# Designs tried in a protein design chat: miniprotein binders against q9fmw8. Part 25

Target 1, 279 residues: q9fmw8
Amino acid sequence: AEGLSPVAGGIVALGKFDALHIGHRELAIQAARIGTPYLLSFVGLAEVLGWKPRAPIVAKCDRKRVLSSWASYCGNIAPVEFEIEFASVRHLNPQQFVEKLSRELRVCGVVAGENYRFGYRASGDASELVRLCKDFGISAYIINSVMDKNQVSVNTEEEDSKSKERGQVSSTRVRHALAAGDVRYVTELLGRPHRVISRTRTQDLTSKRGRISLQTSSLLNLPPGNGVYKACSLIVGDKHPISCKVIVDTSNLYIETEEERFHNSDESQEFQLLGIEFG
Below, E stands for the ipSAE of ESMFold2; O stands for the ipSAE of OpenDDE; V2 stands for 0.75 times the mean of E and O plus 0.25 times the DockQ between their complexes.

## First folded at step 18 (miniprotein)

Design t5 (at its last look DockQ between E and O 0.75; V2 from the best seeds 0.75)
Fold by ESMFold2, look of step 18:
Structure t5 (fold): chain B 279 residues (1-279), chain A 81 residues (1-81)
Amino acid sequence: as target 1 above (279 residues)
Amino acid sequence: KPSLRELVEEYKELAEELRKLAKETGDELLKRAAELISEAIDLLLQAYEIDGTDWEILDLVMQAMELLDEAMRLIEKAVKT
């Protein structure tokens, strides 16, 4: 009737969806059990901070593929991502943010993790989210953290405003596992192989004795740390993945395949997206 | 735009210079300023590593900036003393 917001009437998952890891997937699963699932993502944090952006864990162009892969967990309905500029909400106190969810976005429910913080100076917590949502007629569901089976942390109480950390799956753990080159652990945290996307000149896709050389600067998202990765897949367009070995060093990424001429490139395109799956 | 690394390195150098000068002169304001800068660096590094919302990250950065502002005030006071 009044389509003022793409997420109207939906159940939005709240969080920072940088890694799209299994904890994020759980939020989407729970949203889908209640209604139409959405992820509410914020963009533009680096601009607000005045910093150079860090490399994203998931390439922007690859996010829809990842979310589509969640459809089987979400009742055959992949969650849809809705982006909001962080600058437009950074000043809102918790009540004003929930008011925006209710009046402007017209969501009917939210799901959030137990450690969720929101609103100006991060002054709102999960309990306050539930209370405020009730006041504004929005259903709110707090979802237990997905625990990392490879690590269990002792629960500690911290002063100086730190949030408690108990061994949950987290984007920080994903980044650390990537830096360590532990791609099997990354796969466990993400619930999928990590895919690195490169914007590559079509002419550079020609194998030279089964080796493709890419500069690290051509990558659209965070690669694993320096090392040799023997069980990788090269994805060129919609073609079947090609088994490969990948060598990552500080400035370059080398892809070694058995096949010297593994594709017929479209010469009308100057650049092409190349996918590399680690594990 | 500066990277976090560039910003942190600049503040580390300043804190080290202030600590050295404070030891040589006995100036308590410079000693306190160096402590505040070190605390701000810790908050900036926490903001970079935290698994939290954009509001949480921004709040840590704002806290770091408040400490840096105070440190600069103490340095200015020490220079005029």
Scores: ipSAE 0.745, ipTM 0.869, lowest interface PAE 0.6, mean pLDDT 87
Fold by OpenDDE base, look of step 18:
Structure t5 (fold): chain B 279 residues (1-279), chain A 81 residues (1-81)
Amino acid sequence: as target 1 above (279 residues)
Amino acid sequence: KPSLRELVEEYKELAEELRKLAKETGDELLKRAAELISEAIDLLLQAYEIDGTDWEILDLVMQAMELLDEAMRLIEKAVKT
């Protein structure tokens, strides 16, 4: 018996959930108002394109924490992410994709943004999504884009008339704000402080004099741009956050804590995950 | 596998070489090939930066590849003449 899909009977939010920003949260909120909320994520695009994968905004291992934090907005239900290989759907026309949602995945409904494009050559839009969902007997809800309140600071000089950018919150804006080192603006776009995750050897965590050095290569997601960040928190396992200052350079992150001896109590693990929250 | 950045740099170099050669020879096919490569680069950069779905990104890349294929045909034609 081919088991029911993990999203069967649920409401799937459709989007590119890289940053898990406040716009993505609004999709999840709308899904949760109608039924059991899921995020439908596509993976493997870089492999399809033959490109080197870029660093994600949110570390893969941290996505579940972010989604769990949305439970309070989603009727006390944390949205669950369901991943599909993009290679398996890249060739589907809009109708075939909605057929897959209805018949194979057995979703009860979908939620998407007003600018959502889907199917082969991005030929489907939000209006076609609504039409096709109706034809297949599933609900479709289109939400307005969550607007960025701080538009004034992004002199995108390239107001090239072809930009679909209308000042909505986007993962692109998050990337630019991170690159600029504007962690406050990142926090507003994300609706939470940005967390960088490092996979570090336990032996490398022995802070001499309250200083931890992390190689940029140990990072599981995108750090902010080079600079000095005075209001940060260091998170080690399930311990309480430790106030710290972070210096970011091209090769390393330097964490300065007020605590002289960071004793990592869990010497049993060869590798540990460190979280750094910015803001 | 080259990064998108490496690929874009290679195509920028190629477009510049073709523009130079077109100026020296007066070959309009090479000039047009360089223009198509430049347009393809812009699409590749857009595909990298756009806050779009995977289908939108793939479509931009496919359009860029179509332009590159046409540029290559023009170069081949210019070399055979």
Scores: ipSAE 0.753, ipTM 0.890, lowest interface PAE 0.5, mean pLDDT 89
ESMFold2 (binder alone), look of step 18: mean pLDDT 79; pTM 0.733

Design t6 (at its last look DockQ between E and O 0.85; V2 from the best seeds 0.74)
Fold by OpenDDE base, look of step 18:
Structure t6 (fold): chain B 279 residues (1-279), chain A 81 residues (1-81)
Amino acid sequence: as target 1 above (279 residues)
Amino acid sequence: KPSLRELVEEYKELAEELRKLAKETGDELLKRAAELISEAIDLLTQAYEIDGTDWQILDLVMQAMELLDEAMRLIEKAVKT
């Protein structure tokens, strides 16, 4: 018996779920209104392109925490992420992709944004998605883009003509706000504080006088730009957050805590995950 | 593997060299090759910045590669003349 797809009978949200921003949350909310919510994520694009992978906005290991926090918005159901290798779908035309959703994945419906593009050469749009889903007997719901309320009128009068950006919340806006060090604006776009995850050796977690130094190379996701962040929280394992100041430079993050006794409780682990929340 | 940013900078340098050489020689093929490389750089930049689906990103990259292939054909033609 070919095992049922993990998303069988569910409603899949379609999008590029890098940042897991408030616009992505709205897709999950809409999916949860009509059925069991799933996020359909494509992986392996960098490998397909032959490029070095970008640093993700959200650390891979932290995605489940973010999705779990959406349960309160999604009828007390945390959306589950289902990953597909992009290499397996990159050549599919719009019809073949919807056929895969219906017949192979056995979804009951899809949710997408108004600007959603899919299939080979991005030839399918939201209207084609609705049409094809109808033809295959699955539901399709198109949602309006979540608008960014904090649009600083950047005088991008001239560049806006080529960018189809209508001022929606986007992962691009999150990247720009992070690069600028505007962690408050990042928090608004994400609907939560940005969390950076570091994988560090337990031996390198020597808090001399409440100071921790992390190499930028140990980070599992994108930090904010170089600067001084006074309102941060340090998260070590399952411990309560510790108030800290963070200094970001090109090579290192310097964490200054008020608490002297950073007891590394689990000396048994060679590697630990540290979280830093900015905001 | 190069980053997209590294690749874009390499192509910018190539486009500048070709523009200079085209100006010095008056070779219209080299001039057109430099224009195509510049258009390809713009598409690669868009592929990097777009909040689009993986199909949109791949499409932009494919268009850029088509322009680069044409630019290389023009350069090869200019060197054989």
Scores: ipSAE 0.725, ipTM 0.875, lowest interface PAE 0.6, mean pLDDT 89
Fold by ESMFold2, look of step 18:
Structure t6 (fold): chain B 279 residues (1-279), chain A 81 residues (1-81)
Amino acid sequence: as target 1 above (279 residues)
Amino acid sequence: KPSLRELVEEYKELAEELRKLAKETGDELLKRAAELISEAIDLLTQAYEIDGTDWQILDLVMQAMELLDEAMRLIEKAVKT
């Protein structure tokens, strides 16, 4: 019937998809093995808390590019992201949330990690998700955590389940690796080079003595920590990245390249989106 | 609107001041308030570091706010007496 939700009949991956890291990709891969894959993302937590939001790991405008890159892992079907305002679900108990998935969103299956928590006071866990989904006629699949190869615990004993959690890929590990400037490790965690997006004044795109200066306030997502990054790429809306060196400090990013100007700048526009890849 | 990091630093300074006053005055209410603020700081730190759902983050913050509310009540009581 007319008015079906965008995710009706699909398999939704449940999680916090702030980094779109390889653990998130694994959820999408598993959803794609079952049916049409969607990511169910929540937005607006900082507003609910009354706090200044953290810089996002992936720029909002860059998320579709990242998800499209997952198509080859997902049977040539890029997962589609569906956003829910957290304020609209923050008070739902676990049963009410699964009822929303079944009756309002009309999903036919869900995929979630083994540590997934949901519902008011985080009162629902993965086992309750499976039970409730069965009650509402939704298939539910619990997926093992993706482990970080550089920090994998070797403990296989049952008494040390905390060691397994400590070694998993996580958005927190991505943020710490970025802060440390370890862009190679960030690439491993994300499964792609980290791309920072700047909304840049057109006048600032002119290389002066081989250097472009950007303010960190123009960035739409989290840069790596202060330092010098020699193996970077500058993306100016074309399909040929420009090799560069990037110097990050607290207030500025400096981009050093041998090219003095970029192909066909549109001077009628005051701002342009600029991509900077680290690694 | 403050960042979470800024809030945590302000509460750490408050807790330290309360511990000093409690030791100088022997006031058990100020001592308990400092303990509650320290527990709230731990919960807020967990909320910042957790790689969990928005529900988990909100729940940790709500618990921290309850502790801070109680700490403020104890401070008010200590001042009035």
Scores: ipSAE 0.690, ipTM 0.847, lowest interface PAE 0.7, mean pLDDT 86
ESMFold2 (binder alone), look of step 18: mean pLDDT 78; pTM 0.708

## First folded at step 19 (miniprotein)

Design u1 (at its last look DockQ between E and O 0.74; V2 from the best seeds 0.71)
Fold by OpenDDE base, look of step 19:
Structure u1 (fold): chain B 279 residues (1-279), chain A 81 residues (1-81)
Amino acid sequence: as target 1 above (279 residues)
Amino acid sequence: KPSLRELVEEYKELAEELRKLAKETGDELLKRAAELISEAIDLLTQAYEIDWTDWEILDLVMQAEELLDEAMRLIEKAKKT
């Protein structure tokens, strides 16, 4: 039995879902209005380009939590992420990609942003997506970009026609805000506090006087820039968040809790995941 | 494998060396090679700064590679003259 694709009969949101920001959430919301929402994510771009992988904005292990939090916006259905190897689709022209969506993946529809480009040499745009989806008998919905409310649209009349930057919420803006240490602005762009995940050995979780030190190399995603963050929460397993202060330097994160005795909950585990929320 | 940031910095250094050498020698081929590398750097930088789709990023990289290949051809030609 040729197994149905995991997205069969669903509505796939098309985009680059790095930050899972409020613009990405709007794609998921629109997909959920029409049918069962999925996010279509491409993976393996760094390998295709021969680059070192970058630290993601959202830790891979934390993506499911973020998507689950969107259920309240999506008719009580958490969007599911479906990953495709970019190497398998990189050569597809716009028509071949929509054919793959319709015939192989058996989606009922797609949702994309107004600036969406796809297919080999990015030759397909949102209008071509709508046309091709119609030709293949699937629905297409184009949404307006979610604008960043904090940037005054400087009408830079500079027709630098090459910049797709029009003041929309973007993962790039999130990266810049994180690098600047503006965790409040990050929270606004994400629609949630930024969470950093650390994978640490239980034995390395030495709380001396309510202070935990984590190596930056233990982080599974991008921390904010070097600085002092006074309003943070430490999340250990399924325990209630603990209020903490975080000091970020180039090599380490220092977590200061008011509670003197951070009891490592599960001494039986060799490795633990720690979450730090900023904001 | 380098990061794209590492690669961009290496190409910036190369472009500056070629500009200097072109100014010293008056070699127009080296000058043109440095211009092409600079344009490639701009494309590679754009691939970082915008929420491009993976196809758009790949296209920008392919365009940059085409410029770099032409720049290398010009450098090789300049070395033979």
Scores: ipSAE 0.714, ipTM 0.865, lowest interface PAE 0.5, mean pLDDT 89
Fold by ESMFold2, look of step 19:
Structure u1 (fold): chain B 279 residues (1-279), chain A 81 residues (1-81)
Amino acid sequence: as target 1 above (279 residues)
Amino acid sequence: KPSLRELVEEYKELAEELRKLAKETGDELLKRAAELISEAIDLLTQAYEIDWTDWEILDLVMQAEELLDEAMRLIEKAKKT
């Protein structure tokens, strides 16, 4: 093992880990059955494209909590996320990328989904990944897609909508369920309640007539669509969750709760991180 | 830095303007430019609506940029008679 690569000797899960949904969790579970589990994430795509980044599904500051919650599925070893700047790999063909995994990063195995694509011009597929990994002395494991076993066709009026896109757990499906406000379905896809993080002013945490008002511009990740959400939880720091109702509109998020003393009012901090769980 | 939505909206407006001018003038270069821009919009829309890897998204964007570059060449050629 080399002392410079954080993932040396490990089993890395390959994918786009935007949502950390149950399909992503399955990759981590399978990696943990083989060795020390890591998620290999790419960052900086929006910078490569020259675009403003879109709101993430999971707030950056919340990713570690989510991965820690997977420890019980992963032999009590939470998978660790290792980030690579996409700019540094965007030009590599499939062989060059696997060479990087083997010689630079010193991984001993990879786990990927059956639809995984990689390398310049997306020219590598899962079969090529397996072949190349064998050539470079890396174990490779292809994992079947996690299917939404509770999906029923009655949700669509057209029978032509029976494509596998309807049946697979995916980040796209999470985004669509969020936009539709279907937070119960989001919970099923994620394997956890969706948590929205707000960087909020301490003064705004003081409930007035049982309501906290936040601007959607203060949110660090994607909220559910406009609507009223009755079974929510408010998390302030490491305190126990507070039951609440949340109203989401285009510009604002309103939190209604029975508790008046739920913020840490003895803090001198002007801003605090607030968690809102939907379901 | 523009968002993808802002870029797509700008290109939609340009394509509509080019279609109007092409119909009024009979200019086939402007008509073709509008078609190329519409195809680029479709590629850019796909980049955010399907579960792609970062490599796949970049490839779709590169294809869209090639179409947009050709559309701009046709527009410039149409200006020179």
Scores: ipSAE 0.692, ipTM 0.848, lowest interface PAE 0.7, mean pLDDT 86
ESMFold2 (binder alone), look of step 19: mean pLDDT 77; pTM 0.700

Design u2 (at its last look DockQ between E and O 0.84; V2 from the best seeds 0.77)
Fold by OpenDDE base, look of step 19:
Structure u2 (fold): chain B 279 residues (1-279), chain A 81 residues (1-81)
Amino acid sequence: as target 1 above (279 residues)
Amino acid sequence: KPSLRELVEEYKELAEELRKLAKETGDELLKRAAELISEAIDLLTQAYEIDYTDWEILDLVMQAEELLDEAMRLIEKAVKT
């Protein structure tokens, strides 16, 4: 018996879910209003293009936590992410992609943004998605873009060249705000504090005088730009967050805690995950 | 494998060299090749900077590759004349 797809009978949100920003959350909210919410994510684009992978905004291991936090917005159901290898769908025309959603994945519906483009050569738009979904007996819901309230004042002249950036919340804006060190603006775009995850060897977690040093190479996602961040929290496993100051340079993060002795209680593990929230 | 950013910088250098050479020689084929490379760089930059779907990114890359292939044909033609 060919097993049912993990998204069978569900509503899939269509988008590029890098940052998991408030616009992505709105897609999940609309999916949850119609049925069981899923995020459909494509993976392997960098490999398809032969590019070096870009550092993600959200660490892969932290995505489930973020999605679980959306349960309160989604009728107490955490959206589940379903990953598809982009190499397997890159050649599909709009009709073939919707046919895959209907017949192979057996979804009941889709949710997408008004500017959503899909299929080979991006030939499908939101209107074509609605049409094709109707033809295949799938529900389609198109949502308006979530507008960024803070950038209302930026000049009209840059709008002409970047025809797709109409002031909506985007992963691009999150990346720019992170690079600028504007962690407050990042928090507004994400609807949560940005969390950086480090994979560190337990032996390298030497707190000398309440100071921890992490190599930038140990980070599983994008840190903010170089600077001094005074309102941070250190998260170690399931422990309560510890207030800290973080200094970011090109090679290292320096975490200064008020607590003199960071006792790494789990000396048994060779590797630990550290979370740093930037507030 | 180079990052897209490294590749874009290599193509910028190539476009500048071709523009310089076209200005020195008066070769319109080299000038046109440099224009096509510059247009390809713009598409690749958009594909990297803008929050596009994977199909839109792939489309922009394919368009950039088409322009680069044409630029290379013009360069080859210019060197054979």
Scores: ipSAE 0.749, ipTM 0.889, lowest interface PAE 0.5, mean pLDDT 89
Fold by ESMFold2, look of step 19:
Structure u2 (fold): chain B 279 residues (1-279), chain A 81 residues (1-81)
Amino acid sequence: as target 1 above (279 residues)
Amino acid sequence: KPSLRELVEEYKELAEELRKLAKETGDELLKRAAELISEAIDLLTQAYEIDYTDWEILDLVMQAEELLDEAMRLIEKAVKT
């Protein structure tokens, strides 16, 4: 009936959706094969820990664009991200969490990776998720990890409770590839070019001598490592992408293009969002 | 709000100072405290280097905090002895 949670009746993908890489996309694809696909994301971990947040892989303002790009894989229905404050669930044991999914959120089913851990002290695993979901009348599907086509572990059959790394696509692998400046590899892991978002003064978009200079402190997400990146794209508002070269150093990001001026539909605003695609 | 890197650096400095003092004095409590701090550093470092869920990360941090609390108790005991 009316007044149900935003994910009621849906199939939620469970995981840590920081990179929105092809492994995360596979969870959404499988959810879409069962019903209406959602990603169930937790927010506010850094606040729970009392730490300064680390730079995200995907800018928060860019997440919906990425998810919309998955629609063609998901029966032409883009998965919707539903955010839960981690502080509200951090103390729940596995049974209490599945009860929340069933009774409060009223989901019809879940999909999760084979290495998924949840609940207080990470006490629940994928097998427990399946058992508890059955007890609460919701479907559960465990999805095999998406393997990295370019690099796989030679010793994939060894059990290692210390590490989950066995050649699968992962956010850790994305972060390492970004740090190394291997933007082609990042594109393969993400299934899309990596896009960095900058909150930029509109006046700074008027380049002289074909160069825009940005501070790395203006970036809303993680750039690739220091280096020179050719064949990049500059996105200014909803205009067509502009080919450019990007130079990244510790404090600055320089964009070189032949375009002299950049105009946006929000020309009157003091600040605008600038997209930089690597590869 | 410190970053994880700032926290780890601070604890690394403390562990090194404790190891030096333990060697100078022969104090086994200070040696054990330095070991516990080093183990906590390892857990904190792993929290961001692996694709853990938020619950897994919190559990690693809770384990590190338990080690750090015990290390502080040992330091206090060593000072009083």
Scores: ipSAE 0.730, ipTM 0.872, lowest interface PAE 0.7, mean pLDDT 87
ESMFold2 (binder alone), look of step 19: mean pLDDT 77; pTM 0.710

Design u3 (at its last look DockQ between E and O 0.68; V2 from the best seeds 0.71)
Fold by OpenDDE base, look of step 19:
Structure u3 (fold): chain B 279 residues (1-279), chain A 81 residues (1-81)
Amino acid sequence: as target 1 above (279 residues)
Amino acid sequence: KPSLRELVEEYKELAEELRKLAKETGDELLKRAAELISEAIDLLTQAYEIDFTDWEILDLVMQAKELLDEAMRLIEKAVKT
């Protein structure tokens, strides 16, 4: 028996779910209104292009936590992310992609943004998605873009280019705000504090005088730009968040806690995950 | 494997070298090659900075590659003349 796809009978949100920002959350909310919500994510684009992968906004290991936090918005159902290798779909025309959704993945419907483009050469748009979904007997819902209330005109000069930038919340805006060190604006775009995850060896967690030093190479996602962040929280395992100050430089993060003795309770683990929330 | 940024910087350097050489020699093929590389850089920059779908990014990269391939043909032609 060819096993049912993990998204069979569900509603898949279509998008590029890098930041998991409030616009992505809105796709999940709309999916949850009509069925069981899933996020369809493509992986392996960097490999397809032969490029070095970019550091993600959200750490891969932290994505499930973020999606679980959306359960309250999604009828108490946490959206599940389903990953597809982009190499397997890159050549599909719009019709073939919708056919894959309907017949192979057996989804009941799709949700996408108004500016969604898909299929080989990005030849499919939101209108074509609705048409094709109807032809294949699945539901399609197109949502308006979530607009950024803080219209920081990022690139005023590129008004003339084929820029899809219309003032919507985007992962690009989140990246720029992070690079600028505007963690407050990042929080607004994400609908949550930005969390940086570090994978550190337990032995390297030397809290001398309430100061922890992390190498930037240990980070699993993008930190904010170089600067001093006074309102942060350190998260170690399932422990309560510890108030801290974070200094970010090019090579290291320095965490200063008010508590003198950071007791690593789990000395038995060779590696620990540290979370730093910037808020 | 290079990052997209590293690749864009390499192509910017190449475009600038070709512009200089075209100005010095008066070679219109080299001038046109530099223009095509610049257009390819613009497409690659867009693919980096905008929240495109993976299909849109791939399309932009394919278009950029077509321009770069044409630029290389013009350079090869200019060197053979």
Scores: ipSAE 0.745, ipTM 0.886, lowest interface PAE 0.5, mean pLDDT 89
Fold by ESMFold2, look of step 19:
Parts: C-alpha cells; structure tokens; sequence
Structure u3 (fold): chain B 279 residues (1-279), chain A 81 residues (1-81)
C-alpha cells in the first residue's frame, strides 16, 4: 500500500544514535530479539538551534557499514536506520509522538533506554512511553539504565575478571576518549576501531617517502586528538587494509606506510574516499 | 552560524562585565541579570556535555533563552534608570 513507512511492522530502537557505540548496539540487539530491527534517528538538531553542527562521530557515508557489522549480534539481520527531520517532530507532545509511531510509521514495537526522554519539552519519560505504547497497541521494552554485562554480546563469563566493567557507555565518553587520544578505550566503547573518512584529492594519494599528507578540513568525521598513532590501517577503496602510522596535528593528518605507492585503479577521479582506522 | 562553545564564551564575558558594574554601582538589576546569564550558561553547558535526546537538548536551550531574555530586560531597565 502506498504511503507505508520503511519501518512498518518493525521494532524501532529509540535513542540518539550519533556514535553507534555498544550501548546503541545493545538496543538494536534487543529490537532484533523481538522482530525486524530498526534505528529511528533524528537529524537536523543544529539547524533547529541555529548553531554550527558538531563534527559527527561516524561519517554519514560510513553508517551503513557500521550497522551491517552488527548483523552477527542481531540474529544475522543488520538493523536499518530510518531518519526523521527533528523539525517535523520537535513540537509533538508524548502522546502525539507515539501516535505518529503507531498511525503514521506503523511500527510494531519500540526499544528504549531507562533514561529515555521524548516529546515537547522532554515531557515524556520511559514509563510514559510504555503506557502510551500500550494505549496505541505498540509493544514497548525498556532497557535498564545500568547496563548488565550479561546482555552485551559476549561468549562466556570470565572466571577471574570482567574486563568490560568500565561504566555506562555514552557518546560523550566516546568524544572525550577521542579528544584524549585514547583510541584503545574508543575501540572498547564503540565495539570496533574508530574509522575516520577523508575526502582526499587524488593528487594527495601519492606517497612521498611513504607519507601521505591530508588536511584535517578534508575529514568527514571526528579524528582523535593530536598525537602519534602507531597501530592504524589505511583503507583505499575496496582493497585490503594497509598497516600505517598516523600523525594528527591541528591542521594536518599524516599517514606513513611501508608502501611507497598505492595501487589505485581510478586515478581519473578528482577526489577519492579514504578510511583511516585508529586501533 | 556560531558554535555553542563560542556563544557560551560570549555570555561568560557579559556576565563578568555585569558583575563588575553591579559591584561598582550597587545596581540590583545588573546583579540579577548576571545571575540569570550564569544559570543560562550552566544549562547550555549541560546540553553540550551530556548525551541528551534532541528534545532534552532543545528544552535546555529554550530554558536558557528564557533566562537570557529576562536578563536582557533587566539590563534595559537598569540603563533607563
């Protein structure tokens, strides 16, 4: 039927999905246990506020790859992201928002964290979400605000220690860890190495004594803080990752590899996308 | 478009200037305006530093704007006196 939303009949995870960290992954895991998992993302907040947007933690062009990597945690069904312009919902009270989920988007259920707030003036909380969803015939599942390590994707409980006991994961913790250059901790928070995407001029891809120089202004997402990162990977197109060292400073990002020249089959392009993985 | 960080720094400078003027003149309106601006700065800082939903961030910003509007009214009143 014409006009059915992409999320109709699905289970949507509600939250702020800027980092796609392991806490966000847990919401997707829980949605997948119930039905077809989706992430309901809001976009355009900075425009509503009249502010310059923050650099994203995950490049827009890289979000699909990250979500696809969650398939193994989600019963081999990667969650799909559905974006809503925040301006279109900012004035809805909690009941109107749940009505939109039920009547317009036609979702079957929702998953949200214990501290979730929604609706005009943030007037709705997790308890009201459950109550309203019941009224509108939607299943609602609230994830405990203190994340249980048994609910994350782990093989078996370790006998001596639970090395993942580092507190509640948040996008703020990811940003602070990135700023501090703690890419090992960033990897733990994200459940994956942090990947920075650069829109790079083809002329800049030629190594000079094994070094590529990029301007930080060419980056599509948030790099780690100034420093030297010795265990990195460079991804050029669909080729195998290339081991590299990355030096980040305020204006430039330098990539050093043992390979002096990269195999590149599309040198006719003015710009190309490079992936740089830290950790 | 300014960043939030730039905007907060501007308000911090204004609040400090108002505190100095209030101390020099004994003006209660300028003192109250500086207090309101400081409260607005706290709300804006929370919005920037904590993982709130978009609705929560907008609500904090709206509250901060209300405080800043009241502070500006008090400043205008103080100038006319």
Amino acid sequence: as target 1 above (279 residues)
Amino acid sequence: KPSLRELVEEYKELAEELRKLAKETGDELLKRAAELISEAIDLLTQAYEIDFTDWEILDLVMQAKELLDEAMRLIEKAVKT
Scores: ipSAE 0.695, ipTM 0.852, lowest interface PAE 0.8, mean pLDDT 85
ESMFold2 (binder alone), look of step 19: mean pLDDT 77; pTM 0.708

